VH-VL binders against NAD kinase (nadK). Designs and how they scored, part 32

Target 1, 268 residues: NAD kinase (nadK), of Syntrophomonas wolfei subsp. wolfei (q0aze0)
Amino acid sequence: MKIILVNNRFKENTEKKAQEIAGQLSALNVEVIIDNGLDEPYAGTVDFIMVLGGDGTMLRAARRYGQRAIPVLGVNMGTVGFLSNIEINELAEYLPLILREEYSLEARMMLEVAVFQQQSLLTRVFCLNELLLRSNSPRMLSFALEISGQKLEPYRGDGLIVSTTTGSTAYSLSAGGPIADPQLDAFIVTPVASHIINKRPLVVSPEREISLHLLEEREAIIGIDGQIKMDFGAENRVLIKRAPHPLLMVNLKAKPFFTSIDRSLQRQ

## First folded at step 1 (VH-VL)

Design r29 (from r3 with heavy chain R100L Y101G G103Y S104D G105S Y107G P108Y; framework fv_ragifilimab)
Fold by ESMFold2-Fast, scan of step 1:
Structure r29 (fold): chain C 268 residues (1-268), chain A 122 residues (1-122), chain B 113 residues (1-113)
Amino acid sequence: as target 1 above (268 residues)
Amino acid sequence: QVQLVQSGAEVKKPGASVKVSCKGSGYTFTSYAMYWVRQAPGQGLEWIGVISAYSGDTTYNQKFKDRATMTVDKSISTAYMELSRLRSDDTAVYYCARDLGYYDSSGYFDYWGQGTLVTVSS
Amino acid sequence: DIVMTQSPDSLAVSLGERATINCKSSQSVLYSSNNKNYLTWYQQKPGQPPKLLIYWASTRESGVPDRFSGSGSGTDFTLTISSLQAEDVAVYHCQQYYSSPWTFGQGTKLEIK
């Protein structure tokens, strides 16, 4: 069996913990590859991915490996997040189930984001939570939104979020979007500080294509899962569609989504 | 318009604690990590730590780990940094700064608070 | 820890002339996967917080004048101001965000001659 350990090089002691876990797995005849985020993603065949850290580390793992149809387990290092399933101090107890493949998988849709300059593709990335288009200056953006070729009335405001259902509790929620059951596949389109008060979040089919471009020159950025930042100008266009493969998240123990989000909202 | 507004200047005695606040406005507070950096008079910038406004997860510079505590209050879009067991060499301007997305994203600081002068003297 | 070293500590340049500030990291801040350098430049005026000028070693932040440019890769980086203006008098800091702890150079004080 071959397992990738994804850790956060920027966090104190995560390298040491990853090495410790790698040693334990090696003693059980498991080959371990450590991915600390700094090198190219491992290109070989692997059976399982363990993500050691918080939600941010899981988002990076999903971007790097989410399209490969490999089981991904989130192992929390202390603070409980939405994307982890077990705590680090529980890993030893669950390891035999992992090695026997005694777990269920939850499929989570991902976004495919393609950024063009004129007719040329500049970049193509995948993400688990959302794409954010936002102003990078005090001036409002004026931009066009197209959904499957249908041109909507121009948007004016600070930006727009195109989110997966997994991302409904991240940036989209803070901008006034709905909380969505992660078991549903849908795009959630949430305006950021819209100048037009009547612009509401939209929930649309994941089979739709969403296109964005600026209607006038402004300083804007595209953000991906809060981790990648790209300049976006009037000569650019972004195309968003459902990624070919969902992220396969490992479920070793029940983690009630609705009670977790309810507690989070009660803490204001 | 993005703004980070910090609490006012503090004068403390050695051994005391200080808690500096940083209120964000004009953006979605929970989408950005908040960094804390200090600058002693005539010195360079020194990173203290970073906190995710989304999860509350923290990463500290080892130099400050046993004395610094970072927290966020999402309901009022405010981050806090508390430094305990103050010494005279903790006299500095303390800044909050934000970055797009979580504690482990980009690591560069696009907006800064105005700074809070903390003076530690007996 | 990655140590950032700037040179010179201070320089004086006449209005309209080119200013050049250097920054060296003790190890490479180039990430092979995306071919990007995790290096920023900040401008700090007396009594004010630092202001982001350049990130990814060469990308200008929105609103930063074209006279500011960043160059370099790996361990050696340069900030260039092509035609110095009066408002450019400041201390300039480089920072790496490749590896924790995030570290800054000691700063370079730029003055008008």
Scores: ipSAE 0.005, ipTM 0.491, lowest interface PAE 10.3, mean pLDDT 85

Design r3 (framework fv_ragifilimab)
Fold by ESMFold2-Fast, scan of step 1:
Structure r3 (fold): chain C 268 residues (1-268), chain A 122 residues (1-122), chain B 113 residues (1-113)
Amino acid sequence: as target 1 above (268 residues)
Amino acid sequence: QVQLVQSGAEVKKPGASVKVSCKGSGYTFTSYAMYWVRQAPGQGLEWIGVISAYSGDTTYNQKFKDRATMTVDKSISTAYMELSRLRSDDTAVYYCARDRYYGSGSYPFDYWGQGTLVTVSS
Amino acid sequence: DIVMTQSPDSLAVSLGERATINCKSSQSVLYSSNNKNYLTWYQQKPGQPPKLLIYWASTRESGVPDRFSGSGSGTDFTLTISSLQAEDVAVYHCQQYYSSPWTFGQGTKLEIK
């Protein structure tokens, strides 16, 4: 058995704990690969991914490994979030179940983002939460949104978010998007500070393709999960569709989504 | 085009607190982590902590954990570092610095603020 | 914590001559999966913030003159300036970014003879 431990190197506690856990797993004849974000993703065959940290660390793990159909377990280190299943102090209790593969899996859709310059593909990335198109200057953007070949009226404002249902509680929520059941597959399209009165968030089928391009030369960026940024100009086009594989999240104990989100919103 | 601009010099008495600001411009503020580093006169560099501009998650050097507080205000692209219960040996130039652009977890510090001199005197 | 120690604390080198600064880490900063050393060098001129010179122990930052080079692996690292110029007078700092907390050497002051 081969396990990847993904940790947040910005957290002292997480780094030290990853080394302790790696030692324990090695003593049980489990091969451990530690991914602290410094290297390229491990290219070999992997049986399980354990993420030590908050939601940010899980988002990185999902982008690096989410398309490989490998079970991913989020282990909370005390940060408030929605992507962990167990707490770090519970890991020892659940470790025998992990090693015996006695757990259930929850599939979470991901986005495939392809950025073009004219007709040439520049890059293709995957993400768990969202793509953000945003102005990189004080100037508002004018941009075109096309959904499965249907051209909508132009948008004017600070930007647009295209989110998964998992991402409904992240940037999309802050921009006025709905809270979505993460067991649903859907795109949530949320305007950011639109100047057009009555532009509403859209909930669309995950089978649709979403295309974005600028109508005027502006300084803009595309943000992925709030962690990666790419320059975006009028010569660029982005195509967003459902990724080929969902992220397979490990469920070792029941986590009541609706009561958890309700409680979290009271803290905001 | 990337700039980090810090607040001006401060003089504080022992036991007081100081709050230093660092305003980012020319890049997407929430896409980078902000580090805080200090340098006492004639001494080497000492890391205080790092904050994610996206999540607000912090990691502190153990030496500063009980006295330092880092925060961000996304609406004005500004990070803050507050140091409490100041002692004379806290006299230093305080720098903010951001990570290099390669996605999450990338190093080294590619852009630095100009520094803020904090003098702690009786 | 990884302790970084530089040597010498200061040195004076004539214009056009080679300057050599050493940095030792108390633990290896070599990441075995990618065979890279998580070691940086910064240049700091009086009254200025540090400026990135070299990362991955030997990769020069864009815009840094080719007279600057880094070498070493594991625990022993060297910054070399092949032909010292007047503008190179500064304090040089090594730093590890292998593990938290980030730690720096004490600095090496480079002066003209």
Scores: ipSAE 0.000, ipTM 0.406, lowest interface PAE 15.2, mean pLDDT 85

Design r30 (from r3 with heavy chain D99G R100P Y102S G103S S104G G105L S106Y Y107E P108Y; framework fv_ragifilimab)
Fold by ESMFold2-Fast, scan of step 1:
Structure r30 (fold): chain C 268 residues (1-268), chain A 122 residues (1-122), chain B 113 residues (1-113)
Amino acid sequence: as target 1 above (268 residues)
Amino acid sequence: QVQLVQSGAEVKKPGASVKVSCKGSGYTFTSYAMYWVRQAPGQGLEWIGVISAYSGDTTYNQKFKDRATMTVDKSISTAYMELSRLRSDDTAVYYCARGPYSSGLYEYFDYWGQGTLVTVSS
Amino acid sequence: DIVMTQSPDSLAVSLGERATINCKSSQSVLYSSNNKNYLTWYQQKPGQPPKLLIYWASTRESGVPDRFSGSGSGTDFTLTISSLQAEDVAVYHCQQYYSSPWTFGQGTKLEIK
């Protein structure tokens, strides 16, 4: 068995804990690859991905490995979050089940994001939460939104979010989008500070293709899961569609989504 | 008191290999990463790679990946960096430096070895 | 690779006066998730290894005199010595630890006028 341990070098004690776990797994004849974000994703085949950290670390793991249809387990390192399943102090208890592949999987849709400069592909990335288009200056954006070849009236405002249902509780929520059951597959399209009073969030089929481009020369940024930032100008176009594979999240114990989100909202 | 003590100066011919050691003391060796950095005379610093003292996992600067090999021997709290196929432009002072794991981050090099001068073709 | 460029290459400042050293990265070293800049400053005296002065762009290492300060964000960073002392004569290096490979500026040599 070969396992990738994904940790976040930007979080205290995660590297030390990853090394301890890697040593324990190696003693059990498990081959371990550590991914702390400093290098390219591991290119070889693996059987399991263990993510040590909070939601941010899981988002990075999903972006790097989510399209490989490999089970991904979130192990919480003491941070409250939505994407982890067990706590670090529970790992020893569940490790035998992991090694015997005795667990269930929950599929979470992902976005495929392709950024073009004119007709040339600049980059293609996958993400679990959302793409954010926003202004990088005090000036509002004017931009075109096209859904499956249908051109909507131009948008005017600070930006737009295209989110998965998993991402409904992230930036989309902050911008006034709905909370969605992550077991549903849908795009949520949420305007950011729109100057058009009746622009509402849209919930659309995950089979739709969404295209965005600027109508004026402006300084704008495309953000991916709040972790990747790219300059976006009038010569650029972005195409968003459903990723070919969902992220396969490991369930070793029940984690009630609705109870968790309810508690989070009471604290805001 | 934390100390990193490196092996002595070396003179090598082009095409040879050199292996520099770095012994840690005054701390738990396996709780920290060891970084390797070089500096040509009168020039800036250049990062070679990092190794986990616990697991032995390595990350190399692509420039050095095919020639550099980093290892650790936990029993004597010593890290090694071997550079093969030496060229005259590999003449430099080679440093080891410690990065903290107690904070869980590879933020900065808090302690440095004294340096090992490697001279090639002299 | 992120390229680090320091300016000036060398600098002469009178005792008690302010010294300012600049460091520019070719790409942002600000990490969005924690809003921290992955930039350090090191002091290197002749014949000695570098010594950590400042990490996270503006946090002084324990034991470093308070006349040393770091500032800046994203791509533009500054090391300031508010009142130069004789023992501050050294080469100063900036480094990013945001993205592999970790890279250093070319160094700035600080001398007394």
Scores: ipSAE 0.000, ipTM 0.368, lowest interface PAE 18.1, mean pLDDT 84

Design r31 (framework fv_ragifilimab)
Fold by ESMFold2-Fast, scan of step 1:
Structure r31 (fold): chain C 268 residues (1-268), chain A 121 residues (1-121), chain B 113 residues (1-113)
Amino acid sequence: as target 1 above (268 residues)
Amino acid sequence: QVQLVQSGAEVKKPGASVKVSCKGSGYTFTSYAMYWVRQAPGQGLEWIGVISAYSGDTTYNQKFKDRATMTVDKSISTAYMELSRLRSDDTAVYYCARDSRGYSYGPFDYWGQGTLVTVSS
Amino acid sequence: DIVMTQSPDSLAVSLGERATINCKSSQSVLYSSNNKNYLTWYQQKPGQPPKLLIYWASTRESGVPDRFSGSGSGTDFTLTISSLQAEDVAVYHCQQYYSSPWTFGQGTKLEIK
């Protein structure tokens, strides 16, 4: 068995735990590849991905490995979040089930984001939460949104979020988007500080293709899961589709999404 | 050109808190993470933490985790570092510095001029 | 934590002569998969903030004169100034950014003889 152990080298507690867990797994004849964010994703085949940390670390793991159809387990390091399934102090109890592949999988949709300059593809990335188009200056953006070839009336405002259902509790929530059951497949399109008073979030089929481009030259960026940012100008177009493969999240114990989000909202 | 401009010197009593600002200009503020480092008089440099100017996500040196708070205000391209429950040994020049590689946690390529914080009774 | 130790604490060198400053890490800062050393050198002149000089142990920052060079791998690193100029009077700091927390050496003060 070969496992990728994803951690954040800049969080000393997660780095130390990653080394400890790697040693434990090696003692059980499991080959461990450590991904602490320093290099490109591991290119070889693996059987399982274990993510040590919070939601941010899981988002990085999903971006790097989510399209490979490999089980991914989120292990929480004491910070509450939505993407972890077990706590670090529970790992020893669940490790035998992991090694015997005695767990269920929950499929979470991902976005495929392709950024073009005119007709040339500049980059293609995958993400679990969202793409954010936003102004990088005090000036509001003027931009076009197309959904499956249907051209909507121009948007004016600070930007737009195209989110998965998993991402409904991230930036989309802060911008006024709905909370969505992550087991549903849908795009959530949420305006950011729209100048047009009645622009509402849209919930659309995951089979749809969404495109965005600026109508005026402005300083703008495209943000991916809050971790990648790219300059976006009037010569750029972004195309968003449902990614070919969902992220396969490991479920070792029941974690009630709605109870978790309800508790989180009571603290705001 | 890239500049990081910090707030002026502060004098605080033990137990108080101090909030230092760092305003970036000449670059896209949200494209780079911001580090905070301090230097006690005649001593070496000590890393406090790093914050993403894009997401606001933070990583702290464990030594400062319980007392330091880093934030950003994107609308004015300004990062802040607040240190609470000040002690006399917190007397130091506090620097902000930009991540040379954006968010890749690279070396610190541009530094603010420094803010002297003096903690005395 | 990775402990960074510099030697010497202070160094006096004549103009035009070679200056060498050493930095040792308590554990390796070489990341095997990319073969890069996460070791940086900074120059700090009196009353000024540090200035980035060298990163990846041996890569010179843009605008840094070619008389400055870095070498070493793993745990032992050296900063060399091949021909000391008057403007090079400063404290030099090494830093690792391999593992949190980022740690710095105590600094080496370079003066003219």
Scores: ipSAE 0.000, ipTM 0.420, lowest interface PAE 16.1, mean pLDDT 86

Design r32 (from r3 with heavy chain D99V R100T Y102D G103F S104L G105S S106G P108H; framework fv_ragifilimab)
Fold by ESMFold2-Fast, scan of step 1:
Structure r32 (fold): chain C 268 residues (1-268), chain A 122 residues (1-122), chain B 113 residues (1-113)
Amino acid sequence: as target 1 above (268 residues)
Amino acid sequence: QVQLVQSGAEVKKPGASVKVSCKGSGYTFTSYAMYWVRQAPGQGLEWIGVISAYSGDTTYNQKFKDRATMTVDKSISTAYMELSRLRSDDTAVYYCARVTYDFLSGYHFDYWGQGTLVTVSS
Amino acid sequence: DIVMTQSPDSLAVSLGERATINCKSSQSVLYSSNNKNYLTWYQQKPGQPPKLLIYWASTRESGVPDRFSGSGSGTDFTLTISSLQAEDVAVYHCQQYYSSPWTFGQGTKLEIK
């Protein structure tokens, strides 16, 4: 069996813990590849991905490996989040189930984001939560939204979020989007501080293609999962589709989504 | 040929912000992380933070966390470090450095930018 | 935070003689699982950025002359230049990368007598 351990090298204790776990797994005749985010994703075949850290580390793992249809387990390292399933101090208890492949999988849709400059593809990335288009200055954006080739009336405001259902509790929620069951596949399109108050969040089939471009030159950025930022100008266009494969998340322990989000919202 | 080229010297007043850029060339930019370090005149080196060029994931020295922002623009192979609410003791040369990880050799900082002098004075 | 302390603050050595610079960490930087010390040495010449000399406490970076060597384990580390050359005049810095935040020593200035 071959496992990738994903961690953030420079967060306190995560490198030491990853090395410790790798040693323990190697003693059980498991091959371990450590991915701390500094190098290219491991290109070889693996059986399982274990993510050590919080939601941010899981988002990075999803971008790197989510399209490979490999089981991914989130192991929390102290900070609570929505994308982990077990705590680090529970790993020894659950390890025999992991090695025997005795767990269930939950499929989570991902976005495929392609950014163009005029006719040339600049980059293509996958993400688990959302794409954010936003102004990088005090000035509002004027931009066009197209859904499956149908042009909507122009948007004026600070930006727009195109989110997965998993991302419904991230930036989309803060911008007034709905909470979605992550077991559903849908795009959630949420305006950010729109000047037109009746621009509502849209819930759209995941089979649709969404296109965005600026209608006038402004300073803007595209954000991916709150972690990647790219300049976005009038020469740019972004195309968003459902990614070919969902992220396969491992369930070893009951973790009811609605109870967890309800508790979290009481603290806002 | 690997090169890291930083933006030019800056003179700022207390309370202002400064944004230093670091452009990588001669390598696959997204395969490495960028490390930010400063050196006050006559002093030792002080770590500010590190950012993955691939994911944009950041780790900050807690001392700088509320004032420093690190970002990456993959389309132009450039990393940025912005420091806000400048004080006179922020006067330093600011360096970017590439972090490489090889499973055989471990972590090391193999290429450094030329440095950007930031002077904070009234 | 792990505090790195170098000694001496400055050192003058004759050409061709041995130079020795010490670095102490407030906590061990030895990781028991791989038996590696997360300790790096840099050379910095006036007006230049630091240059990597040694990582893993004793592994010399490619292209670094063999007169440079690193030794030590745990909390006590030494950089040795076996036969000082004119181009070795610089400030030398040690750094730990065992635990965040990554920390440097204050530097040791090496001069020719």
Scores: ipSAE 0.000, ipTM 0.368, lowest interface PAE 19.5, mean pLDDT 84

Design r33 (from r3 with heavy chain D99E R100H Y102G G103S S104G G105T S106Y Y107S P108L; framework fv_ragifilimab)
Fold by ESMFold2-Fast, scan of step 1:
Structure r33 (fold): chain C 268 residues (1-268), chain A 122 residues (1-122), chain B 113 residues (1-113)
Amino acid sequence: as target 1 above (268 residues)
Amino acid sequence: QVQLVQSGAEVKKPGASVKVSCKGSGYTFTSYAMYWVRQAPGQGLEWIGVISAYSGDTTYNQKFKDRATMTVDKSISTAYMELSRLRSDDTAVYYCAREHYGSGTYSLFDYWGQGTLVTVSS
Amino acid sequence: DIVMTQSPDSLAVSLGERATINCKSSQSVLYSSNNKNYLTWYQQKPGQPPKLLIYWASTRESGVPDRFSGSGSGTDFTLTISSLQAEDVAVYHCQQYYSSPWTFGQGTKLEIK
C-alpha cells in the first residue's frame, strides 16, 4: 500500500506530525510519500491520500491529486474546518480501517479551469471551491458571460464567482451566494458587488460550459480556490467546465454539514 | 473572543514608507478578509483596500493603488499594510478591520483593530 | 464614486429624547434584484475604532440596543436613537458598499444637551 501524506509547508507542527505518521505507516509496511507542496506532485501510482491540516491544505491536495480518483482523507490538526473528517488524535483509532479499506467515499465535484490568450492555452487547473474573477482596481469590470453557448447581456461590476457546491460556503457565500448541499453537483454563479448587474446568483447544471472575457481593457485577477492568482486582461478568456473526476473524500465518521455551517455563521 | 491588535504609533518623514501590522486572534484567520481604512484628524473614514487572508489576493482603492501594499503572514495570523512615498496629508489613524461574514457580503466590517497613528512631518 | 453626505454635522439632544441623523448617497444604493440597500452605520467614540451598528440599512447588528434603528431606501437614509442614553455620545458614520470604492459620510457628532 502506498500513501501520500499532504501537509502544510508553512506550519512546523504539521511537518513534524507528518514524519511521525510516516514512521508509523512504514512500520506497518506502508510506503509513504510526503508532499509538503515544495515539489511537483508525485507522479506514481498511490492507493490513498492523507491530508494533514485545515481546509487550505485539502484544497491544495484536491488541485494536485483530485483527478486521480484516489481516496482522500482530511485529518484536522486543530483549526475547525469543513473538509476534514477526523481529528489528528483519532487517527490511531481509524488507521486499521484505512488499511483494510473499511470506509465510505463521498464524491465532491471539481472545476476544470482553462485560461487562454487568443487561442493559446496558457494554463489548465482544477479546483474544489471556486474561480473568482475580480477587478484589481476601483474600476468596475465590463465582461461577457457565456453559458453553454448562450451569450448573456454584458456584466458590469467588481467581478464574478463560479463555484462548486463545496465552494458555496467560501467566497461565494461572502458575495451573497446561496449555501448549497455539497452532495449536489451544480455551478453557482455569484456576482461580486455590482449595481449594474440585473441578475441574481445562478445555479446551473454541472454539464454547462461557462466562459468569461473582458469587454474593456481593465486590470483584473483570476483567483483559484483563494490560492492561485493570475493576471487577467482583455486578451484573455477563461473556460470553466465540470472536471472529469470528483474528489473522492473518505468518510470514517458521520459529519453534520448543516449544523456545522449553521454554527459557523452564528458563531459566538 | 475575536481581537485585532495593531502595531504602535509611527512618526515618519515625507517620502518615507510605513508598514502597519494587524494580528488576528480568536477566530480562523484565513476565513476572513482584512480591510484597511484610515481616518485623518477630524475627518471621515477612507477605505484603502482589502486582502484575502487565505490567498493574499488584494483589491485597492485607486487613490492608494500606486503606494499601498497589503500582505498577510498566515503562520502568525498577521496582516500588513505598507504605504510608501508618504506625504503630510497621510497623517491619520490607520485601522484594520475584519469582514462581516454573516451578512452575506464581505463589504462590511464587524471587528476593528485599535488603530495605529501615523504622523508624517518634517 | 458614490458620495455620502451626512446631516447635520453635529447634533445635541437631551437624555431620553429622540436623535435623528441623516445620510444621503449621490446614487441609489438599492439593488433591485434582491431589494437590499447596501448601507451601513457605525458608531465611533473618542479614541476608539468604529463599531458596526446597522447593515442593509435597517438590520441591527447582534448586541446593539433596540433603541437604535435604521430606515430609508435608495438615496436617503436615517439612523434613529429613540431614547438617548449617555453612552450614545459618539460620531456616527454611514457607509455604502454598493459600488467600489467603498465610501463613507463625513460623520455626525452626537452630544448630550
Scores: ipSAE 0.000, ipTM 0.377, lowest interface PAE 17.4, mean pLDDT 84

Design r34 (from r3 with heavy chain R100Y Y101K G103S S104G G105S S106Y Y107P P108A Y111I; framework fv_ragifilimab)
Fold by ESMFold2-Fast, scan of step 1:
Structure r34 (fold): chain C 268 residues (1-268), chain A 122 residues (1-122), chain B 113 residues (1-113)
Amino acid sequence: as target 1 above (268 residues)
Amino acid sequence: QVQLVQSGAEVKKPGASVKVSCKGSGYTFTSYAMYWVRQAPGQGLEWIGVISAYSGDTTYNQKFKDRATMTVDKSISTAYMELSRLRSDDTAVYYCARDYKYSGSYPAFDIWGQGTLVTVSS
Amino acid sequence: DIVMTQSPDSLAVSLGERATINCKSSQSVLYSSNNKNYLTWYQQKPGQPPKLLIYWASTRESGVPDRFSGSGSGTDFTLTISSLQAEDVAVYHCQQYYSSPWTFGQGTKLEIK
């Protein structure tokens, strides 16, 4: 068995904790690869991915490994989040179940984002939460949205979010989008400060293909999971579709999504 | 294109506090951690701490944890480092720096602020 | 804490000659899982912030002239400038990024003879 430990290199003693866990796993005849974010993703075959950190670390793990159909377990290291399943002090209790594959998997859809300059593909990335198109200046954007070749009336405003259901509780929620059951596959298309009064969030089939381009030259950016930013101009086009593979999230203990989000929204 | 711009020079008395700002532009602010490093005149570089611009999680050098406070304001892509109870030996140029351009792929600081001279004199 | 020690503190080298700067860590900065050394080199000119030269002990940053090279593994590292140019006058710093707290050497001042 080969396990990748993904950790947050910016937390004090995280490297040491990852090495301690690696030593424990090695004593059980498990081969361990540590991914502390300083390296390119491990290219070899692995059986399991353990993410040590908060939601940000999980988003990074999903971007790096989410398309490989490998079980991914979020282990919380201190900050409250939505993508962790167990706490670090519970790991020893659950480790035997991990090694015997005594857990369930929850499939979470991902986005495939392709950015073009005219006919040339500039980059292709995968993400778990969302793509954000936003203005990078005080001026509003004018942009075109197409859904499966259907051209909508132009948008005017600060931007647009195209989110997975997992991302419904991230930036989409802040922009007025709906909370979605992460067990559902859907795109959530949420306008950011639209000047068109009747532009509403859309919930569309994950089989749809979404494209965006600017109608006027403006300073804009494309943001991916809040972690990657790319300049976006009128010569650019972005194409968004469902990624080929979902992220396979490990469930070792019941995590009640709806009560968790409800409590989060009612807290100060 | 990618740039870190710091606040201007400060002159402080012993016992005062100083707060240095560092504004990022030309990149996704939240995709990179912000490091704070100082350099006393004619001396080497000394790490103060790091803050994740994404989560707000901080790690401090133990030497500074009692006096240093790092924060970020995501809405204006700005990181701050406040150092309290200043001593004359805190006189230094204070730098902010981000992780290498692929956000953790390489263990290096590729973009640095221009530096902020903080002079502490009695 | 990992202590980084550079040698010499300063050196003067004639134009066109080889300059060699050493850096020693008190503990290994070789990560056994990926077989990489978490060691960087920076160039700092007066009044300027440090500039990244080399990462992974031996990988040259884009735009850095090929006369700069890094070598070594574990605890002993070397920065070499094969043919010194006038613009290379600077203080050179090594840094370990293996474990917190991240630490730097004291710096080596390079002057032209």
Scores: ipSAE 0.000, ipTM 0.408, lowest interface PAE 14.6, mean pLDDT 85

